VH-VL binders against Rho GTPase-activating protein gacF (gacF). Designs and how they scored, part 6

Target 1, 176 residues: Rho GTPase-activating protein gacF (gacF), of Dictyostelium discoideum (Social amoeba) (q8ssn9r234to409)
Amino acid sequence: EPISQSTEDYTDIPRIIKMSVEYLFEKCLLVPGIFRESANAMELQRLSQLFEKGGDIDLSEYTDPHCIGGLLKLYFREKPIPIFPYDLHKRIYSVLNEEDSNIKVKSLLESGLGKGQFLILRYLFELLNAVSINCNVNFMNYQNLAICFAPSLIQSFDLSCYDVIERLIENYHSIF

## First folded at step 6 (VH-VL; framework fv_vulinacimab)

Design S6 (from A4 with heavy chain A33D)
Fold by ESMFold2-Fast, scan of step 6:
Structure S6 (fold): chain C 176 residues (1-176), chain A 117 residues (1-117), chain B 112 residues (1-112)
Amino acid sequence: as target 1 above (176 residues)
Amino acid sequence: QVQLVQSGGGLVQPGGSLRLSCAASGFTFSNYDMSWVRQAPGKGLEWVSGISGSGRYTHYADSVKGRFTISRDNSKNTVNLQMNSLRAEDTAVYYCAREYDWGFDYWGQGTLVTVSS
Amino acid sequence: DVVMTQSPLSLPVTLGQPASISCRSSQSLLHSEGYNYLDWYVQKPGQSPQLLIYLGSNRASGVPDRISGSGSGTDFTLRISRVEAEDVGVYYCMQALQWPYTFGQGTKLEIK
């Protein structure tokens, strides 16, 4: 299905997200530098095009976890409208250090995101939280993952985006 | 009442170091990005550096990368600019500023830094 | 870096008359969600800069309604409908779309 497809059209997780996240969750939580290491640009384009065409794909045949990690990031980076709205990030940022901040963040996500966007982000952040829990082996803590994903998810390099994405990774179980 | 009160500054020789400080009051300091903006005598404004509310993320203008370090102490409500390897072209009034809704809504009074032999 | 260009650089104006300042960016400041990442500041003699307009057209707290911002993409205007003595100062536009934030050269508004 096209990367450009509106997330509001989804009633379930898109194939590219579901397959990539499940592969990474099952096989790659302990891979050093996961999401930070670069992947071959042409191979990423080929995989992206294959998902757009709706072809049969078996990710279990791929041995390079950095290619699948790169594909996941490419999906979010190439969306015409950020999966994570910029004004929502601003509202979340304003409550990060308030009393009951995680409850307030949860409320803002539930009211500020469409159903499809919320489900996709919940699915992604479950993976990122699991990766961060294994940071003693994979070397990807909350900060490292925020640096890798904030520019793709919000499509902004504003410093506040990193604080917001870091909070969602660290406190996944309290927020989603 | 929001206030940003600056200190530091002064005269220093080329190659020297200075530390500027900005003390914030009247708001929840850790909820705001902070920046330093400078103005050379008789010239316009130049953004120098920024720091996120947590203090973990920073950015610098190319003219100061590797020489200046921005930091903050949220327990003391201060943002600091450590300036090393100072050059004559660093001579300016330095302002600290709070970022809100993609604008700098409050500014400190400014601190003069003069780099001269 | 995004280059910001202001015109005029010197703006003598008669009290009670309107004044306009133009700001042009080397690339579009329009974000995909519909916001223009452009701010306007004024620096009055002997004072720190102060925010007038953020996100293209939103007035900062305490800014009178005779001051307005407009424009989109690469072309922006700050308008003062009736200039008052308190408006004397140097006006700057700034883009906040990407790092480093960059300012225009400044426009000095003076009373004739």
Scores: ipSAE 0.310, ipTM 0.760, lowest interface PAE 3.8, mean pLDDT 89

Design S62 (from A4 with light chain Q98Y)
Fold by ESMFold2-Fast, scan of step 6:
Structure S62 (fold): chain C 176 residues (1-176), chain A 117 residues (1-117), chain B 112 residues (1-112)
Amino acid sequence: as target 1 above (176 residues)
Amino acid sequence: QVQLVQSGGGLVQPGGSLRLSCAASGFTFSNYAMSWVRQAPGKGLEWVSGISGSGRYTHYADSVKGRFTISRDNSKNTVNLQMNSLRAEDTAVYYCAREYDWGFDYWGQGTLVTVSS
Amino acid sequence: DVVMTQSPLSLPVTLGQPASISCRSSQSLLHSEGYNYLDWYVQKPGQSPQLLIYLGSNRASGVPDRISGSGSGTDFTLRISRVEAEDVGVYYCMQALYWPYTFGQGTKLEIK
């Protein structure tokens, strides 16, 4: 449950991710600027602390969707070990412009990630793909979402991070 | 509680060297890019240098390129600025700052560097 | 280097009245993804700078609704709808699209 957990083994999708993703998927796909707009600092801190303590949480009590979006981003950014390994994204980057690149990317993800990490990323990218499909309403296309998530997921500002994360969002159904 | 605590300033003669340090706490340090921003007495802000979360990517303002070196030690949660061949125009308060969502959301308290003979 | 130009450089304001600061960049700060890489900071007397606005119009955590950013490309505005005593300080715009990051000259907001 803690945002800054140090374990690499995941037996299930963490509660904070599952609850936040499910809520955003069901309620927030059409929210303008979702993941881009600032969260209320006090609400974000309070919500973060509730998950750290393992408290009973009803996300419907939070009227600011940007708080839940901010929590999800914060979770990945604050991990001691990036959910998306830096070396894996470099390997993926090297094949992005090749024939059958999505098949190659899928193979690299399947071989380069532990089962738990793969499931967490699959769950997240399903949400991000759905958000991008609704970009005519929410104004968050796959490039916008890559900018929001790449530094948090890979924990790097290397330009290649944006290209890799963008590909995973846009081509979710071909890759995962 | 996010904190950036700076050290290493002082008075130095032209041509000398100083090393500034910024100790971070309250967040996962390696997840954030860090920068140094300076302010000459009574003047505006000038970005000096930046380093990616990984430490692999660095950028410098032309005014300090070749003389200053930014580095970080993620095991110690520190970002450092090694300043060589100091000039009178390098006299400033130096701030370390954390990058978050494409801006600097937390700043250190500042460290005065005076280059004078 | 991208040149950032602010106006006015000195802004005396009466408490409760609105204030507006302009920032112009020598190059477009609008990236292909649709974001403007322009931030606003305030430096209150004796303090370190504080982030107010990032990516042109997004309020940083804890920033009140009376402070807003707008604009696109090369022309940006920071607005304070009702100035309070705590708003005294020097305001800076900064572009974060190109290395090196560059700041405007600063606008000193004073209560008259």
Scores: ipSAE 0.008, ipTM 0.442, lowest interface PAE 10.4, mean pLDDT 85

Design S64 (from A4 with light chain Y101W)
Fold by ESMFold2-Fast, scan of step 6:
Structure S64 (fold): chain C 176 residues (1-176), chain A 117 residues (1-117), chain B 112 residues (1-112)
Amino acid sequence: as target 1 above (176 residues)
Amino acid sequence: QVQLVQSGGGLVQPGGSLRLSCAASGFTFSNYAMSWVRQAPGKGLEWVSGISGSGRYTHYADSVKGRFTISRDNSKNTVNLQMNSLRAEDTAVYYCAREYDWGFDYWGQGTLVTVSS
Amino acid sequence: DVVMTQSPLSLPVTLGQPASISCRSSQSLLHSEGYNYLDWYVQKPGQSPQLLIYLGSNRASGVPDRISGSGSGTDFTLRISRVEAEDVGVYYCMQALQWPWTFGQGTKLEIK
């Protein structure tokens, strides 16, 4: 059953996202280059298939945190439709430099996303904000994380995607 | 009323440098990505470089990467193209253009750059 | 890079007659949200390029209804139902799906 179907109908956060985010949040905030460093493609494919099959998975058995980071990015990149709509990000982009921009961004996200999409993005951006706070150790600031995630979340290489995703990471607590 | 007004072109010898400028008015400049697109004499259009609204993200065509630098000053509503190590093949009219969802909705008047010994 | 190919390169037309320009992309420009990220521009003699059509079929502000865009995926057409003298120029298609942005080679429309 496609996970994207369930999330669009406002259900639980997908298992692959929940487990990956929880593990990364608890164990990997200080890992240098988290989300930037690549993992083996075959290992990512294998781990992805294990989540699809629904078996018990212990992420602590994987010694490479970049595999789990890569899995999270792969999930968003491979969705049939972007988790973050292209037209929504352009509407957000148009208000980024206005007074009270974070209030306007929050309003656009709340009106432009289904409840499942909003919940997933809120959960993800909480992690990305926490990673960015530790950038002196992990070397992943707002800009570095935007480069890693914007193409996967919006499925576009438009330069405006990076500005939007950067704002959501930096101002998570004001927007979500 | 959107306007893009360009300056800074001219004649330069191979290996030389030029800086092109584009002054924007009539819209919230920092809300739009900007690009430079060039056209060699009698030839078609070629995208050269782009910069996000914040100025923090840039892209370059392979033909100019490492030689050209795009920048912007949002306090002055300008986008600039610094062109170093110029080659004869860089001879073209250079246009600044405002980028939106579907491409380029407004273009500057163009600035001629001639690279010749 | 996405390669954009136009035909014909030269298009002599009689005033009042229809004209059409073809544009082909090396990969599909149909986005998952249902839009074709294909634009058409015209460059009139001595002028800067100007936007005519965006997202495959939408007319830009001020563009007359005798000019239309159609197509999907990899095959696109710009059609002028009745050519007027003001239509003289070089027409370019451009894909706006992915960086780097790439243009077709251009089609020169002339009155005969």
Scores: ipSAE 0.340, ipTM 0.767, lowest interface PAE 3.1, mean pLDDT 88

Design S9 (from A4 with heavy chain A33H)
Fold by ESMFold2-Fast, scan of step 6:
Structure S9 (fold): chain C 176 residues (1-176), chain A 117 residues (1-117), chain B 112 residues (1-112)
Amino acid sequence: as target 1 above (176 residues)
Amino acid sequence: QVQLVQSGGGLVQPGGSLRLSCAASGFTFSNYHMSWVRQAPGKGLEWVSGISGSGRYTHYADSVKGRFTISRDNSKNTVNLQMNSLRAEDTAVYYCAREYDWGFDYWGQGTLVTVSS
Amino acid sequence: DVVMTQSPLSLPVTLGQPASISCRSSQSLLHSEGYNYLDWYVQKPGQSPQLLIYLGSNRASGVPDRISGSGSGTDFTLRISRVEAEDVGVYYCMQALQWPYTFGQGTKLEIK
């Protein structure tokens, strides 16, 4: 088995994801354009390197939510194997218009993802659902968030990817 | 060979209704977002409405919200635009278009809608 | 809504000469993933619009090398390195960053 595949089996949520998501929940649910607005490329590189080195990091007084949003997307985009498998999204897409589709989607996620991948995605989509609920203030509805995250999560620009990610954001509480 | 063939235009009085249809062939229809874009006589392009590949998610320009309904039938490879409460300002050529990588890579031939007494 | 502004609105060009059209957006179209959600279209007389450039700089299938898109954030340019008779038409930029998608006013390219 290639080493890139073995790194997809997580036993817990990576620190970079946990700290970024916690920061964004606390400070960014009402930030206009969160995840859509550009982040400073040099600052993203700096933050990425800090997490990669494994030292102590404190985001409590960090002031740029767009950099943390960018960091979270960068993490998923740069994985050698997408956190969300392409074939799994195709199977989910095929059932989106069926009766009890959310139950079917939940079953496909549970069978198609490793336990660690499922936990990471559940953690992420909880945040994305919360952001979408506040779209009257932050202007990021579930379609806007799907545009931001689908290319990073599935590493594909097929339009069906956006429909799948939109469903997972909108119906988080029924699916995860 | 991708084709989008439109039908359903015509003359209608203000307050009336029309239904436009766009028949797609040559590709896996359910994998593509579809949009309607209109052009008033001698004017520029205006995006009107869009629908996801599954048909679950729809979007509308403010000028048509509440009056127009976009829908699709993936078993028949058609996208439809139901236009209610039509106004003189809705007079335009209406195009259906396929979306790929956020670009409209194929367009229908256009359907003229005239709203006049 | 994102407002798209084109200049010039009228562009008379001599055959074989270069042409450039500018497009400005009221907010950045550069997404944090590095893509600019801007497209360019041309509408030739009596025809449907056709895609020239997507995601800022990617040439659509069948579009000749003499046509290119550049720019980032709020300022974009469509360039034709040497204008040919077939290039006559109205050119539009469009943002696809957010719904509703919005077009510029259009630039009419004419041979003088």
Scores: ipSAE 0.000, ipTM 0.468, lowest interface PAE 16.2, mean pLDDT 85

